# VH-VL binders against Protein-tyrosine-phosphatase MKP1 (MKP1), part 1

No score or structure here was measured in a lab: all are predicted.

Target 1, 143 residues: Protein-tyrosine-phosphatase MKP1 (MKP1), of Arabidopsis thaliana (Mouse-ear cress) (q9c5s1r149to291)
Amino acid sequence: ECSKVADHIYVGGDAVAKDKSILKNNGITHILNCVGFICPEYFKSDFCYRSLWLQDSPSEDITSILYDVFDYFEDVREQSGRIFVHCCQGVSRSTSLVIAYLMWREGQSFDDAFQYVKSARGIADPNMGFACQLLQCQKRVHA
Positions, changes and structure headers below are counted from each chain's first letter, unless a header gives other numbers; Kabat numbers aren't used for antibody chains.
F, E and O are the ipSAE of ESMFold2-Fast, ESMFold2 and OpenDDE, as the mean of both directions, binder to target and target to binder. V2 is 0.75 times the mean of E and O plus 0.25 times the DockQ between their complexes.
Where letters were taken out, [cut] stands.
Atom coordinates printed by the task and the answers are left out, and those that the model quotes come from them; centres of patches stay.

## First folded at step 1 (VH-VL)

Design u06
Fold by ESMFold2-Fast, scan of step 4:
Structure u06 (fold): chain C 143 residues (1-143), chain A 121 residues (1-121), chain B 107 residues (1-107)
Amino acid sequence: as target 1 above (143 residues)
Amino acid sequence: EVQLVESGGGLVQPGRSLRLSCTASGFTFGDYAMDWVRQAPGKGLEWVAEIRSKAYGGTTYYAESVKGRFTISRDDSKSIVYLQMNSLRTEDTALYYCTRERWLQYYFDYWGKGTTVTVSS
Amino acid sequence: DIQMTQSPSSVSASVGDRVTITCRASQSISSYLNWYQQKPGKAPKLLIYAASSLQSGVPSRFSGSGSGTDFTLTISSLQPEDFASYFCQQSYSTPLTFGGGTKVEME
């Protein structure tokens, strides 16, 4: 249920976010909570938390926060940490941010990055609005 | 130019309330987390409270010493962050600084000059 | 809560000296450690963030190192304007916590 998508990135839902043993067993050091209005930061003294209030709606604007999220993922990587990214079920919100990061960092197309994430986590399925935003982002310069 | 200007400090008796304000200018206020940090006379720095930007939930965090008594809030349309201080104690006597925190860079890059709060009978 | 222990509490130094200040966290904070300088009557000023990144406009004689639990701020050749108090701060988790401070005084 806790899916390793990259060396330093893991994705899951609320069930994993509530389970300190799973998080510790996977070497997680940082947590990006995409659903701060639903899930609290369960273990603030054990992990470094950052929370977003993303609704799983085609109208939600993820583009405005992408570079801030990328900076956070890069900071965790440079510190040899491991980040757990979660929403309620690990289907749309959390997976969309990870797909965007792989597109940005590795110069992948949306389809390639999405298929890569889906191979690690079969239920990954960004909502149509997120998919459209990421397709627009694919036309920009990748680092 | 980034500016943070605190106001609202003063002399107050134990058990009373006081509200501090910090007016920001020179940057897009809504993009930043804002914090209050205090310094008792001749002592070190103590973090008091944080309020995150609305994109990051507008969530609030407090030091244990002030939980239940202090409330941090913000008004992005006016570029002001507030600290409502209730049930004040003599231990709350300090210079209170308003500071800007870049959400993901984890540091306080700009500080105001501070406003003094003295809690005494 | 993460406790930050800073040493020494004070140090007497002369212009040109190498000054080293140490900060220890009660648990691993990766590299979420910042250093601030405070002069009497003034607000603190950011010197270093993310343990080793020098803030824009800060002289290169200041450097930070360390990760996990042990961190160091070094001033390679002390200048007259460097006589001040220095504070470390962890931003790994809330509550955010500061070290007790180190006062660098003129001999």
Scores: ipSAE 0.013, ipTM 0.619, lowest interface PAE 8.1, mean pLDDT 87

## First folded at step 2 (VH-VL; from u06 with light chain L96Y)

Design u06c
Fold by ESMFold2, look of step 2:
Structure u06c (fold): chain C 143 residues (1-143), chain A 121 residues (1-121), chain B 107 residues (1-107)
Amino acid sequence: as target 1 above (143 residues)
Amino acid sequence: EVQLVESGGGLVQPGRSLRLSCTASGFTFGDYAMDWVRQAPGKGLEWVAEIRSKAYGGTTYYAESVKGRFTISRDDSKSIVYLQMNSLRTEDTALYYCTRERWLQYYFDYWGKGTTVTVSS
Amino acid sequence: DIQMTQSPSSVSASVGDRVTITCRASQSISSYLNWYQQKPGKAPKLLIYAASSLQSGVPSRFSGSGSGTDFTLTISSLQPEDFASYFCQQSYSTPYTFGGGTKVEME
């Protein structure tokens, strides 16, 4: 349920976000809450929280925040921390951000990054708009 | 160049209200969180309030000392951030700075010159 | 709320001196610690972010170190323009909080 995608990146849904024991057992130090309008910061005294307000909609623009998210993931990695990235079900919003990060950080194509995330979390399924946006990022970065 | 210009400060009696404005220029205002930070005469800095960009939900946060009395808001079409200050107390007397913060970054990279609020009976 | 304690409250120093300012957080804030310089009559300016990263345009004589609860700002060789007040600030969580400040004065 709490899926390890990279040494410092874990992905899941609200069920994991509500469970302090699962978060602690996975060594989580940071939380990126993609759905701040729905999910509160459940354990503010235990974890470093940052919240986004992403709707799971093809019209939601995630490209404007990607480099901020990449910088944050890199800051967590440099501090030897572990970040739990979540939305409601851990399917579209949170996985899209992690896929984008792998594309940028590791130089992976969208297909390779998606396959990697999906192998760690089988329900990963970015909505069509997020997938299109990530493919546009791939062309620009890899051109 | 990035500029932040505060206005609306003045002398007010305790219990009254005041509205501060900060006009921003030289950057894409809608992409940034904006903050108010205050400094009482001869004292250190105190963070007051934050408002995130609309893209990040427009969420507001407040210091405990002002929660329930102050309201931060923004008008992205005019590139202005506001601080509505109700039920003012003498301890609210300070120089109020408008600051820029990019959400997920963790610093205030540009500051205005400040506007002075004096609360005295 | 995370409390930030700076020391010393003031330092009397001469040009060329090495100046060290410390900041202690009431809980671990990882590396989410920033340093600001404030000259009389002016707004604060960012020097160091993320505990040790130097802001663009800041002279290399400024350095930051530390993680967790204990942080240090060092000026390796004090210059005339460095006489100012210095503040630490945590950005680990809201409410963001500042240290009480350290005034660096000419002897």
Scores: ipSAE 0.013, ipTM 0.641, lowest interface PAE 8.0, mean pLDDT 87
Fold by OpenDDE, look of step 2:
Structure u06c (fold): chain C 143 residues (1-143), chain A 121 residues (1-121), chain B 107 residues (1-107)
Amino acid sequence: as target 1 above (143 residues)
Amino acid sequence: EVQLVESGGGLVQPGRSLRLSCTASGFTFGDYAMDWVRQAPGKGLEWVAEIRSKAYGGTTYYAESVKGRFTISRDDSKSIVYLQMNSLRTEDTALYYCTRERWLQYYFDYWGKGTTVTVSS
Amino acid sequence: DIQMTQSPSSVSASVGDRVTITCRASQSISSYLNWYQQKPGKAPKLLIYAASSLQSGVPSRFSGSGSGTDFTLTISSLQPEDFASYFCQQSYSTPYTFGGGTKVEME
């Protein structure tokens, strides 16, 4: 499922990532692929792509790429575009980055941002490492 | 303070190999893509190669003019980016700059002083 | 590959002059256009990124504009230290490509 989280942000898994019709029907213009080592950039001629190579592991450091991701989300927003953020299943990696963005942009706590994302995508479940990293950044990340 | 220091340049004959190094300091090296850009004497700038950070796959990209001959690599533990240049040609003669690249918009915000490569028979 | 056509190749100007340099891409590059300044014997220096964003520490007399295929670098009032070469660079896709450069020299 292509889950709308914010006005310009959608989240999902590989099943959606490789379905051009779903992406087009949702007005997607940009794609953030969190799992570049597994999923290719399927439709390079149709969408703007950026890829990350994130492992779904508690030891994976997502803090190092957060501001880059924020910049991408902001760039899309400023262009009045829509970004689809995906990992394999749209459970941990993709949702964690969107949660982080909401924390930063909206000043939300991790819990509030997480619940917000989960309300849009019920299967959202950041791994413990990602959750801990975001919690640690909660008081340090400001819009 | 961000600092990039190139080394390894020199005079070589066509067909020979040379390896350039760029030692970075003053920033978290592993978080950034690094590029080589060269400038032939009295000429403009030419992008040569890029290597992205691990988080972005560590992928490499090359100018057509150097594909198959040059290899860009990095050692994050040493904060060094390399350019292995094989089968050198006279047209490879240039000052080679190491640059730090910013993600998303891919601009070069810091440059080294460069190292000179001269390919001549 | 995306070709960048930069013009003029050289321009003679005086201190206080308004200087305009243009760069045209062979295809749309959105706003992925950067400008660099290079002085003789020195490495290039970033001036503008994303077509119009001024790099930190760069004087406000420098500005960039444009989107798609046509871009402009403007120096509103040329200063002595601005005599240099300037290059545009597209960062829309690899291989990244530079314009041919513009030498701003004293009249």
Scores: ipSAE 0.544, ipTM 0.863, lowest interface PAE 0.8, mean pLDDT 95

## First folded at step 5 (VH-VL; from v52 with heavy chain L104F, light chain A50K S91G)

Design w03
Fold by ESMFold2, look of step 7:
Structure w03 (fold): chain C 143 residues (1-143), chain A 121 residues (1-121), chain B 107 residues (1-107)
Amino acid sequence: as target 1 above (143 residues)
Amino acid sequence: EVQLVESGGGLVQPGRSLRLSCTASGFTFGDYAMDWVRQAPGKGLEWVAEIRSKAYGGTTYYAESVKGRFTISRDDSKSIVYLQMNSLRTEDTALYYCTRERWFQYYFDYWGKGTTVTVSS
Amino acid sequence: DIQMTQSPSSVSASVGDRVTITCRASQSIRSYLNWYQQKPGKAPKLLIYKASSLQSGVPSRFSGSGSGTDFTLTISSLQPEDFASYFCQQGYSTPWTFGGGTKVEME
């Protein structure tokens, strides 16, 4: 399912990423593919793609790329575009990046941003390492 | 201050090999993609190769004109990017620039002075 | 592959002139268009990224506009140090490609 989390941000899994009709019906202009090591850029001529190589592992470091991802989300918003953020299932990796963005852009705590994303996509469940990293990021922003 | 210093260029015969190096300083090298861009005498710019940071998969990409002959690599501990050029051709003659890439927006914000490669009999 | 077509190939101009350079992409690249300046014997220097964003340290007389396939670099009042070659480059999709360049020369 293609879950709308914010005006310009949609989240889902590989099944939606493969479905041009769902993407077009939601007005998607940009794709952030969190799993570039296995999922190709299915529709290069239709959408702007950016790919990451994130494992769904507690030891995977996502903080080093967060500000680049935030800048990309802001570029999409400023262009009045819509970005589809996906991993395999749309559970951990893609939702973690969107939670981080809401924390950064809206000043939300991890818990508030997580509940906001979860209300839009009930299966959202960052792995423990990602959750720990986002909690640490929260402290740096508001220290 | 960001600095990129290329070395390893020279005059070589067709079919031979050459290895270029680019030493980086003034930034966190491991966080950036690095590229090689070349410019033939009196000509425009041609992108040659890219190597992404480990955070973005460490993957490499090549222009079709050099695929299979050139290899880009990096040593993050020394802040060096390399270009191994095998089976050189006369059309590879150019000034080779090392450049830093803003990864998610794909522009080259810092360039070295370049190192000249001349492939001739 | 996305071809970048630049025009004109050269411009003769005087100090104080307004200079306009165009760049066309073979398909929509939205706003992912960058401009570089290269003086003779020197490395290229980034001027503008994302079509219209001015790189730090670049004078405000430089501006960029456009989206989709058609883009423009404008120098509002040419200075002596602006005589150089200018290149566009798309950052939309690999392979990264450059325009053929525009040489701005003194009349």
Scores: ipSAE 0.370, ipTM 0.792, lowest interface PAE 4.1, mean pLDDT 90
Fold by OpenDDE, look of step 7:
Structure w03 (fold): chain C 143 residues (1-143), chain A 121 residues (1-121), chain B 107 residues (1-107)
Amino acid sequence: as target 1 above (143 residues)
Amino acid sequence: EVQLVESGGGLVQPGRSLRLSCTASGFTFGDYAMDWVRQAPGKGLEWVAEIRSKAYGGTTYYAESVKGRFTISRDDSKSIVYLQMNSLRTEDTALYYCTRERWFQYYFDYWGKGTTVTVSS
Amino acid sequence: DIQMTQSPSSVSASVGDRVTITCRASQSIRSYLNWYQQKPGKAPKLLIYKASSLQSGVPSRFSGSGSGTDFTLTISSLQPEDFASYFCQQGYSTPWTFGGGTKVEME
């Protein structure tokens, strides 16, 4: 499912990522592919793509990419676009980045941002490593 | 101060190989994608290759005109990006620029002075 | 691939003139359009990124506008140091592509 988390942010998995009709019907203009080593950029002529190579592992460092990701989300917002953030299942990697963005953009705590994302995508479940990283970065993100 | 210094250019015959190097300084090299852009004499700019940062998978991309012949690589410990050019053709003759691109920013904010590659029989 | 068509290829102008350069993309590139200046014997220099954002250190007489497929670089009052070549570049999708360039020459 293509889950709307915020006005310009949608989250999902590969099943949605490879369905052009779903993406277009949701007005998607930009795509952040969190799993570039698994999923290709299916429709490069239709959407703006950026890809990450994130492992769904507690040892994967997402802090090093967060501000670049935030900039991308802001670019989309400023362009009045809509971004679809996806990983394989839309459970951990993609949701973690969106949670991080909400923490940064909205000044939300990890818990609040996580609950917000989970309310939109019930299967949202950042792995423990991602959650810990976001919690540790909370002060910096809010600064 | 950001600085990019290209080297390795020269005169070679068609079919030969050449390796360009670009030494970067003044910034955290590993955080940026690096690109090669070339300019034939009296012509415009042509993107050649990109290598992304390790954080973004270190993936490489090439212009169709150089695919299979050129290889871009990087050594973050030395802050160097390379362009291995094999099977060189006369149309590869150009000034080759090393450029910095912050990932997700989509522009080249710093350029080296370039190194000249001349392919001639 | 996205083709960038830049016009004019050359323009003659005088100091103080308003100079306009256009760049057209073969498809929508949203706001991912950048402008570069290149003086003879020098490397390109970033002027504008994301269609309208002025790079740090670039004089305010330079401005960029446009979105989608049509973009414009404007020099409000041409200065002697502005005689150069200018290139647009799309940052929408790889392969990155440049316009053919515009040479701004002294009249």
Scores: ipSAE 0.774, ipTM 0.920, lowest interface PAE 0.8, mean pLDDT 96

